# Designs tried in a protein design chat: VHH binders against q54mt0. Part 12

Target 1, 331 residues: q54mt0
Amino acid sequence: MRPISLRLHERPITQVLFNREGDLLFVAAKDKLVSLWYTTNGERIGSYQCGGVVYSIDVSQDSKYLITASADAKARVWDVSSGRQLDSTDFEVSARSIEFSQGDKQILVVTDQVMGCQAKIHVFDFDKDEVRKLNKSYTLPSPQCKITQATWGPLNKTIFASCEDGAVRIYCTEKRELIKTILDHNKLVTRIEWTKHRIMFMTCSKDGTAKLYDTKTLKLLRTFDTGRPINAAGISPLKPHVILGGGQSAESVTTTKVDASQFKVRFFHIVYGEELGGLIGHIGPVHSICFTPDGKTFATGGEEGLVQVNHLDESYFEFDDDLVYNPPVQH
Below, E stands for the ipSAE of ESMFold2; O stands for the ipSAE of OpenDDE; V2 stands for 0.75 times the mean of E and O plus 0.25 times the DockQ between their complexes.

## First folded at step 3 (VHH)

Design W3 (framework vhh_7z1x_3; at its last look DockQ between E and O 0.03; V2 from the best seeds 0.00; counts 0 for: pae E 11.9 > 2, unsure alone 64.0 < 65, placed apart)
Fold by ESMFold2, look of step 3:
Structure W3 (fold): chain B 331 residues (1-331), chain A 125 residues (1-125)
Amino acid sequence: as target 1 above (331 residues)
Amino acid sequence: QVQLVETGGGLVQPGGSLRLSCTASGFTFSSYAMNWVRQAPGKGLEWLSGISGSGGSTSYADSVKGRFTISRDNAKNTLYLQMNSLQPDDTAVYFCAKGSDWADEMESGTPFDYWGQGTQVTVSS
């Protein structure tokens, strides 16, 4: 089956996201719009209009609430089915990252750093029975650098922040303090992705590498070096595979496009690091990758505004059948 | 401390050309998209052009497409705007602006983190 192409957005895609059932696909973009699609056939359901670029989205586990972070300095709560805005909260500056906690009892929001205003990590309570109120918030100590993303650690006991300086900073939510800094990248960390049960996490960086860590020990387990900026990773919940995407445009003129092979997504075995294959689907850098929870479909979103929905066929599930034993080199 | 310094403005006749420069310091220049913005007398800010951190992607407002060319030299931390076929309507103060997004992204309408004091361009007979 060939991929389903979603060609609504003409500005860069910022995030693609499946709901927990995997039947709905949300797409955020720099055209101030979040679009909603059925996964299986790519049929458009609706959209959610913000007042500025939408940098980040998340959806509740019951698929009833969408949250958005946007450049108009607002975080918003939306009713998924009706498309109506239920609540919003204002910040001093752009909201850059947003995420529900495990269990949907809290919402994590990152706000931008500009002259005179430090980046902030905000935590709001979210009450499903009173969804029209975002209330009772706190902030964490600022890392004093720009934050690209913040995400909940296991059991909501920690918050991980990916930063412009190449660091991942880890906060304790109970003590509300920084407890660890990992500085293994030499350019900004673009994304943190979790394995299914958050037992490992992966960092993506503009330095051309993705790095896999054990969550409890924070030990580096493997580095994936693609030689090109990595903006996004999709970790299969079903196979020990990761899809890495990104790239850097070599040339951009109104009448000429760069070769699309520069932006292929690449498949790696997460344990052994072996490249399993690649897929060309975009003519510009890939910015977001997401698997459905059943591992049978993934979506990619690119700088050119294209979203590709790929229903994986038998060949993907047979990648590991061709693996041969490759013993490690001694010393 | 982020600092952007624009140079290269001046007086030109209609149909003429100018090349503007912007020297950046206080941040990792190659990690950010950069933009040119102008303010005509009595008008608000108008976004003109953006270039990704690597220099591989560019974008232009319709008002300048085909006449202006944005470029950057990451080794010199310098952003450029080549302006050709200038008309009196191009008279404005031109600002170099650092985008709020990370490297390899640029777009119109996004709030800018920082911009400089600007350089005056005047196009008159």
Scores: ipSAE 0.000, ipTM 0.296, lowest interface PAE 11.9, mean pLDDT 84
Fold by OpenDDE, look of step 3:
Structure W3 (fold): chain B 331 residues (1-331), chain A 125 residues (1-125)
Amino acid sequence: as target 1 above (331 residues)
Amino acid sequence: QVQLVETGGGLVQPGGSLRLSCTASGFTFSSYAMNWVRQAPGKGLEWLSGISGSGGSTSYADSVKGRFTISRDNAKNTLYLQMNSLQPDDTAVYFCAKGSDWADEMESGTPFDYWGQGTQVTVSS
């Protein structure tokens, strides 16, 4: 099946996100806009206008509420259906990451590190019944470096923070303290992705590797080395496949030579680590990848403002001209 | 605010020629490399050509090398793409894209930061 190309944003995509049902796709970009699309046909439903670059978004389980973190130092709550802003919280610096807790009772927000202001993870209480001003619950201690993302661990007992120094820091939500530090990457960690039920997680890094961990033991299970910066990962809930995307094109300030092969989305077997193939569709770095919960569709967002929606079926890997499949190496 | 507006697209017969223009505003035009990219129906985006801020250096994709010529007029804040020997496979929406700042590229690894809305080019007999 041919991918659906979504072209609206005139600046780089920062995040693509499916709702729980998989029928809605949210797209955040540096043009200060979040757009909403039907997954089935690629029709645009609407948009949410923020005051700055939108770095991060999340949607509630019931798809009623959208939350955004943006460069204008705000976290916002939106009514998904009407497009109306319901609430906002101001910070001293840019908001870089945002996520609903499991159960949608809390929201975490990561703020940027700027001279004189340390990066912080803020947690707010969220009441669906009374969409009032987000009430601050607590703030976690700063790691003294920039945080690229924070995400809730299983059952909201922990928060995982990816950091610029290559570390993943794990905080206990009850004690509100740092309890573990994983330092396996040699460069900035760009993203943390969870498997179904958060039993495993994958880290992406500018060092060109993605690493799969057991959540409970924090044991490193697999390393995927792509040789290029990795910005995003998608983990299939249906197949033992991981999709990795990224790329870096810092050639010349005067002339831009772009090899589309750099921005190939690469497929790997999650257990064996073998590359299965790749998909060409972007002409710039891939910044975000997301699967629908049923695993039948995945979306990619790139630097060029393009979103590709790929509907997967049994024939997809066999007959798609844009997908190169590498047969398993017979040992 | 950065704006890029493409013009010059249209219907042309195989073997024909078109000249695309991109008018830029909201930034110092001569300080940035500019690019042309296209998207054909049902296909992904394809980079075609780039030109340095001064216009002294150019680059081309193999698919258009020898047929397309990129140029710019910094006094007019305009980017051009001369397209010769057009073929049906050249049918696409064509976009101009602004090169990123060096500092931004180093930080994010992104080659482009702004895009136009595009202009339709159709090559058909």
Scores: ipSAE 0.006, ipTM 0.249, lowest interface PAE 11.6, mean pLDDT 89
ESMFold2 (binder alone), look of step 3: mean pLDDT 79; pTM 0.792

Design W4 (framework vhh_brivekimig_d4; at its last look DockQ between E and O 0.02; V2 from the best seeds 0.00; counts 0 for: pae E 14.7 > 2, unsure alone 63.2 < 65, placed apart)
Fold by ESMFold2, look of step 3:
Structure W4 (fold): chain B 331 residues (1-331), chain A 124 residues (1-124)
Amino acid sequence: as target 1 above (331 residues)
Amino acid sequence: EVQLVESGGGVVQPGGSLRLSCAASGFTFSSFGMSWVRQAPGKGPEWVSSISGSGSDTLYADSVKGRFTISRDNSKNTLYLQMNSLRPEDTALYYCATGTSWADIAEESGFDYSSQGTLVTVSS
């Protein structure tokens, strides 16, 4: 089966995200736009215009609210159905990462580190029934290092931050202090991705590895070495599979043909650690991968602005070791 | 809109020196960190050096540390790379790059804007 290609953005994709039902796909990009699509057929529904590069998005469990973090130093709340901005808050610097807590009662925002300003992790109360959606914020102690992403741990009792120095830093939300530092990567940690129910988590790094941990014990269970920078992971909610994507950009060299094989997304078996296959579909680094919650579809977003939506067929679900997809038909 | 125009490439003997320049326009230059990146034939991009928006903080790849010096002149919107003690392994297309966020030292592959590149050849 061929993937559905979405070709609206001509600037790098920063994030692809399905809603809880899996019928809607949100796409954030460096062209300051979040686009919204139907998953099944790739039909465009609409868009949300921000004032700067959109680095991170999330959607509420009821699919009624979209939150965005952008380079214009704002976090915004949007009505998904109407496209209206409902609320916003200002920061001193770019907002880099944003996420609803489990249950949608709080919103986590990371702001950038620049000269004269430390990276910060902000927590806001969110109330969908109030006129002001974003209220009563606090911050956690700064790790004094750039933060690429922060995400809620199980039951919102912890916050995990992936950092430029190769660390994952874990904060207690009750005590509001750092409780653990995991320093297993040699370069920037790009992403933390959770398994279903957050019983395990995976870290991705520019050091070319992804690492899988048990959430309760924080013990390293497995390292996946791709030999190339890893920007994103998608963990199947149905099969013991992970999809890894990344690569290094060469887009400023316009006279050199890009070797697309270095940007293929690669499938690994989580238990056995072996590579199951790969899919070539992007001509630049892959920056984001997301599965639908039912595990039957995944999307990828690349630096060239391409989004691909892959509906997995019956052979994938019948044979655990048959994950190689044909490359897209060239136009 | 955003433009980065590099110059100063050429052919030089091993052990020689070369100075690259990158003229910037279309954005507030002093607010953003800048980087030099190089790409040798048949290889992927390799980060060389970065400098903060103010010019006070610099970073270098191990392969060039002690030989290359990054600098900037914010009054002229210009980034520089002084390359000394050049080796044949330094032969590459060199380009300058920046992100769109405030004055940070950019990630090795996360740049939003980059120049076209200028060829540096180190050969006898």
Scores: ipSAE 0.000, ipTM 0.177, lowest interface PAE 14.7, mean pLDDT 83
Fold by OpenDDE, look of step 3:
Structure W4 (fold): chain B 331 residues (1-331), chain A 124 residues (1-124)
Amino acid sequence: as target 1 above (331 residues)
Amino acid sequence: EVQLVESGGGVVQPGGSLRLSCAASGFTFSSFGMSWVRQAPGKGPEWVSSISGSGSDTLYADSVKGRFTISRDNSKNTLYLQMNSLRPEDTALYYCATGTSWADIAEESGFDYSSQGTLVTVSS
């Protein structure tokens, strides 16, 4: 099937996110907007207007609440159906990452590191019955570097934080202290992705590698070396496949002429680490990848403001090694 | 209604240069990637180049890489293609289209063959 192209956002996509059912796609971008789409047909449902660049979003399990972290130093809670803002929390600096805990009882927010202010992970209590007030629960000790993302570990017992110094820091939520640091990457860690049930996690980095870990033992299981900065990863819940995307931002280079191959979404076998194929759909860096929970669809978001929704054909599920570049691009 | 009007074509000698323009209207120009496509006589359409909405990224077919430069002025809703070191094989009708990939162009831009395009002829 041909991908559905969503062309609304005028600035780079920061995150694509499916809801639990997979029928809704949320798209966050640097244009201060979150857009909502039907997955099946690519029709836009609505939008949520933030006051700054939207860095991170998450949706409650019941798809009733959207939470956003943005550059205007706010975390917001939205009613998904009405599009209305229900609550907001102000910080001293930009909010960079946000996520519901498993069970939607808590929300973590990562704030930015700027001069005079260290990066912090804030945890709030979330009450569905009293959605109007985010109550601060605790703040974790701050690392001396920028946190790019924080995410809940299994059963909310830990919080994982990806950092600019190449580290992944793991905090105990009960003790509220740092308990482990992984230093396997040589550059900024861009993203942490979980496998189903969070039994494994994958880290992406500007060093050009993605690394797969066992969550329980924190053992490194596999390294995927792409040779180019990796910004995003998707892990199929159905197939032993991972999708990696990235590329170097044109803003960081002297030339605007780019090889399309660097923005190719690449498929790898999760166990063997071999490349299976790829898709070319973006002309800029890929910033976000997300699978539907059923594994039948994945979305990609790029720097050019484009979102592609890919419905996977039956052939994808029948053959593990027959992925072909689509569409063929002359490089 | 989306309107794209190409101009700047002509007859040039091998090694010559041309600059094509595409005037866009009927949509938020800066929100869309744009592409150039060409069709030579007796051949199917060929993707030439693409540029992101912001203009921060550009992509070229191997056949034109190093010779052609795609650019845009969002304030003028105009897409450009600077063509240098032209070759006889570059002879074609050139079209502009919305989208950043051939697939996108074919599906969404309404590659309306009804658009006149602009003719580039490279001959000695």
Scores: ipSAE 0.000, ipTM 0.235, lowest interface PAE 13.2, mean pLDDT 87
ESMFold2 (binder alone), look of step 3: mean pLDDT 76; pTM 0.759

Design W5 (framework vhh_7ubx_2; at its last look DockQ between E and O 0.02; V2 from the best seeds 0.00; counts 0 for: pae E 23.0 > 2, placed apart)
Fold by OpenDDE, look of step 3:
Structure W5 (fold): chain B 331 residues (1-331), chain A 122 residues (1-122)
Amino acid sequence: as target 1 above (331 residues)
Amino acid sequence: QVQLVESGGGLVQPGGSLRLSCAASGFTFSSYAMTWVRQAPGKGPEWIATIYSGGSTMRDDSTKGRFTISRDNAKNTLYLQMTSLKPEDTALYYCAKPTSWADLMEEGLDYRGPGTQVTVSS
């Protein structure tokens, strides 16, 4: 099927996110806007206007609340249906990452490392029944480097933080201390993605590799070497497939050598590590990938402000070999 | 209304240079990535380069090293500096707001200008 192209954002996409049901797609971008779309037809429902670049978003399990982290040093809580801001929390520096805990009882926020301020992971209590106010619960010890993302581990017992020094740091939420550091990447870790039920997780890095780990043992299971910076990954909940996207960041380079394959979204077999195929849709680096929970659809967001919504047909589920993409020859 | 107007094309000898300009209006120019594409007779559209807010991308072929994309946000103008031009560079050159790769591969790019003709001939 031909992908649905969402054309709204004027600046690079930072994150694409489906709700639990998969019928809603949230899109965050550097234009300070979060947009909401119907997954089925690509119709825009509404928008949420933030005060700065939106770096990270998450939606509650019931799809009632949207939370945003943005460059204006704020975390915001939004009513999804009305589009109204319900609450906000101010920080000293930019908010870079945000996520609901399992069960939506807590929210973590990562703040940026800037001049004189260390990166921090803040945890807030979230009560849906009351004033829907963010109440500060605790702050974790700060690493001496920037945190690109933080995400809740299984059952909220841990928090995983991807860092600029190539490390993934794991914190115990009960003890509120660092308990493990994984240092397998040679450059900045861009993203952590979970498999279904969070039994495994994948890290992406600017070093050109994605790494799959066992969550319980933290054993490295597989390395995918793409030869290009990886910004995002999607793990299919239905097929043993991983989707990787990236490319050289326009923020870091003045000129990037590009061909038709530079911004290709690449499919890999999760067990064997072999490339299965790819899709060309973007003309800039891919920054975000997300599957619907049912695994039938995935979205990609790119530097050019474009979102592609890909509805997977039955052939995808029947034959892995059908993932071979033959784009027009570009010289 | 989005308007793009290309200029600077013409007849040039092999080895010559041209600087193409694209005047943009009707949108926040500085917020968008901008793209140069070309189309030769009997051929499909060919992507050349895209410039973003913090950098640019260029196709990895014979144009690399010869062509440079730049922009002046204050003037809402996109540029393509071409050097060491070759006969195979002969084409209609378009300025466009990039959408999808698929759109760039089809005739009739969305949000492009009428184009400026570049002819390289001895």
Scores: ipSAE 0.006, ipTM 0.307, lowest interface PAE 9.9, mean pLDDT 88
Fold by ESMFold2, look of step 3:
Structure W5 (fold): chain B 331 residues (1-331), chain A 122 residues (1-122)
Amino acid sequence: as target 1 above (331 residues)
Amino acid sequence: QVQLVESGGGLVQPGGSLRLSCAASGFTFSSYAMTWVRQAPGKGPEWIATIYSGGSTMRDDSTKGRFTISRDNAKNTLYLQMTSLKPEDTALYYCAKPTSWADLMEEGLDYRGPGTQVTVSS
């Protein structure tokens, strides 16, 4: 099969995201724009213009609301269908990460650490029935380092923050305090990705590894060592597969020959740790990977501004059933 | 269009070694998992090993440590290095390719070669 290539953005893609139905694809980029596309054919539907780099986006479960975090120090709420901005909140510094809680009752926002301002984790009430959508907020104690992403843990009882120092920090939402620090990476953690039902999570790091954890016990289950910075993971909701993407920028590879194979996305079996294969398509680091919720499609976004949408055929979904040519081991 | 041709079989004594080759054409070899299978007289096919496009391998436990699957993508060639051969290893050995290039999973054998005979006897 051939991917559908989306070539609107001229600056690095920061995030690709499907809605719950999987029929809409949102793309955020450093050109201050979020674009919206139909998944099946790659037809462009519209866009949402922010005042600065858009670092992070999320969409409500009913697909009515888009939320954006941008470098112009704003979080915004948008009406998906009309493109109209419904609300915004100002911060002192760039907003770096944004996410709806499970059930869409709250919104989590991370703001940057700069001179004189510590990174903050903000939690807002989201009131879809009110004119003002973003309401009443609190902050969590600062981890005293830059935060690349924050995400809700199971049942919204915790918040996980991936940090520049290689830590994952876990906060209790009820007590509003830090309850656990996992320091297994030696370079910044770029992404936390959940398995279905949030029973496990995966961390990605510039140290070249992705690490899989049991959410309940926080036990490290497996390390995937790719030898290259990992910026993104996509975890299949139907198969025990993960797609890892990343790579070094051209400026970081002054001593080695660079070709496009260094930016291929790589497939791994989550249980056995086995690399299953790879796909080339990007000519720069991959920054975001997302599966549709039905697991039949995934999208990748790269530093060169390219988005690729890959529709998986039925043969992909039959692999886990296939040991038939190899008779059972008898000894 | 897809063509697989095995070679390197023959008669060897117990404890000997052979290296089987599978020359591939008609598809983008480097993008597919490739598999070795053997079939002894009167028996069904027996999976030996699979090597994925990224280089990961799976092997049957009974031949672990004796048989090594590898590939040379520049030559479009799949290999099976066999050592410490036993009479039980006597079989027709053939390579196989899955059904499509975009297929990241082994779907079973879509295409196979005619095979190369390996006979282990004194």
Scores: ipSAE 0.000, ipTM 0.094, lowest interface PAE 23.0, mean pLDDT 83
ESMFold2 (binder alone), look of step 3: mean pLDDT 77; pTM 0.764

Design W6 (framework vhh_7mjh_2; at its last look DockQ between E and O 0.03; V2 from the best seeds 0.00; counts 0 for: pae E 17.6 > 2, unsure alone 63.7 < 65, placed apart)
Fold by ESMFold2, look of step 3:
Structure W6 (fold): chain B 331 residues (1-331), chain A 124 residues (1-124)
Amino acid sequence: as target 1 above (331 residues)
Amino acid sequence: EVQLVESGGGLVQPGGSLRLSCAASGFTFSSYAMSWVRQAPGKGLEWIGRIYTSGSTSYNPSLKSLVTISRDNSKNTLYLQMNSLRAEDTATYYCAKGGSTWADEVDSGAFDIWGQGTTVTVSS
């Protein structure tokens, strides 16, 4: 049964996230709430109440711990099963991005840039066995611009930060210093998404493009130009497909929020570069896209507060049968 | 032409309260996030907070307990309620309009239009 609509949140969805098993869906929103759902039937399990807009979430690989970053300047650790808050840490400004390291031994948090306060990248030790789960931390040198997201690179040896100035900045975790800046976007980078095993990564930008890179060499492999702001990408772990979503109806002089075609999610073949199709399911910009780890389900979250859970059928897995290679234009 | 006009400032005693207003015209008020900013004499600008089109708010953490931002879209008016005022709250207070009709906090930290300001003086 395609798709399942989840209609709890009345404020923009900030993130949708499946656990490692793919049976649980977490939804964060600007209504200060994280909701939890069963993937297969869309049944609501529970919720986690924060004190401000929830910008970012992650879940531990054993699905026992949820972490949240919110506008009330807190990062929190929650017990998934009971809904109980286990720990929190305070910042001086909003927490914007949060992510477990591979292996769940550390937590990466980004805090906001406001007047008089630089954006900061914080790394905490996470200890499942301590009363205080969030332990001692360090910070990385500030990039001196707003950071939209930070994410762990392969084997936790690097941290990638997507920035408002169009840069992706890469830090070495051992040396705790900036080692590379990639300036390929003209506008804010909204998101970095990893392929399976982190051998490639994709950047999304308000400049209307998504860019795919080889992680080891940092070579640009392909640019996907949609002509509209891209807020989110979902990369299939099973097929060489990416789903791109976004739109910004307030900035389009020729469209309105009632024109659902501008908010469709668009499927691309990563190798062939061909657009495979699209799915209309939102009446506002799409802000988050996530696949289940088995690649058979994906979720989208929109500005109108709607979450769509799409169980892919055989037609999706047959897209590639008739494709031909379309090489990128060379200058 | 877009205009923002602040009012409600004046002299208050420590511990007092004030509600400032910002009357907006020349744009679709309900479509924009709105902010309050202040400038104490001889100091730089200090962000107070923002209210989104939905009515949700985000505040400077150091001021969060002292202020409340609200909006009335039917009157095109932005409000700042301040309680338990202190001498350090003496400043010129400005309302500001963001540059985008759809503004996520990640997208919009800049203001494109300000009012002339209203001065609040907290003194015995």
Scores: ipSAE 0.000, ipTM 0.162, lowest interface PAE 17.6, mean pLDDT 83
Fold by OpenDDE, look of step 3:
Structure W6 (fold): chain B 331 residues (1-331), chain A 124 residues (1-124)
Amino acid sequence: as target 1 above (331 residues)
Amino acid sequence: EVQLVESGGGLVQPGGSLRLSCAASGFTFSSYAMSWVRQAPGKGLEWIGRIYTSGSTSYNPSLKSLVTISRDNSKNTLYLQMNSLRAEDTATYYCAKGGSTWADEVDSGAFDIWGQGTTVTVSS
């Protein structure tokens, strides 16, 4: 398996995202650019220029619309095919997270918490027929901390928010109120990832652990302890495998001597929690991981601006022993 | 031919300041992130900081307060301003093409091109 390396961005990748069909890869980065690629051959199709660091992106189910949240305090709607901006909405502070609801009828946006301004979760109505107008629907009560990500729960009945205090807060969309708080992590929760059909979800944290939950009961099912900050997770839709990535950023480290092994993408068995192996592909922290919906390909994005597209061989699906076990170096 | 040439090194007293330059040739300078790396005698490589094509900078936290990196694309030149120099800052300073932030990565060839280095000696 030889990965396709995408080398465009010179600043850290913030998010990699496949469309529903898996044939398009969207890449967001701190260079204010979203790039679009063909998954099959790694050819760049185009780009979308934002006004600030792009923190979060999402694509509609039909791959017609791209939405972006960026540091210039804007959420934007883009025409995927033409690259044109269709609409934008302004906030008082940076937009940190964005996601289409299931069915693409609403858009969720999280704004940053800064001095004098609390983090907020905004929900907008999205009309495919009138794409040029994002209409504000409602805003949820703000937690007293920064929100790193917000994501729709099953059937859009809930919104899950990962927070800097290590909590995951769950809101009811109908009542528009906080209904549950999960506080299992000891540090900032970096990411929430869903399994297929959102029956389970995984949280990643700076505390070095990823945690798997049952969505319905919110019961903790498994903890993956990597010993390093986890920034991203990929959950295979085909195999009982989870991919975890992370590492310490240069900004948080006082020493220049960092073991490059911390940037390995590590494979775990989702049920047993056992490490199965790892891939070396990045020379800096991994910030994003995403599988194609068909589970045949996954992409990783790193601090160095590199995106790796990994097409999984048929043998991977037949035998689990194809993974090379590289034990983590515990420092 | 791709080349990086550092200059501005020399002897400086403790508490002094120094500005290093790196002249780039043979490639489109403005299209690449650039880094400064140093190596003290008998020690390994230490990443100092990086400047992106946008002009944004990232620094080693241990050195952030003491260094400023800038670039002039019109002159194909990278700069390192160092203030409040200490004896421990004595090293050969290298400019490098690339974005590595870790010493181990530097050793692994994370940077494409290196200069020959300029030596800075901080001594009373």
Scores: ipSAE 0.000, ipTM 0.263, lowest interface PAE 14.4, mean pLDDT 88
ESMFold2 (binder alone), look of step 3: mean pLDDT 77; pTM 0.768

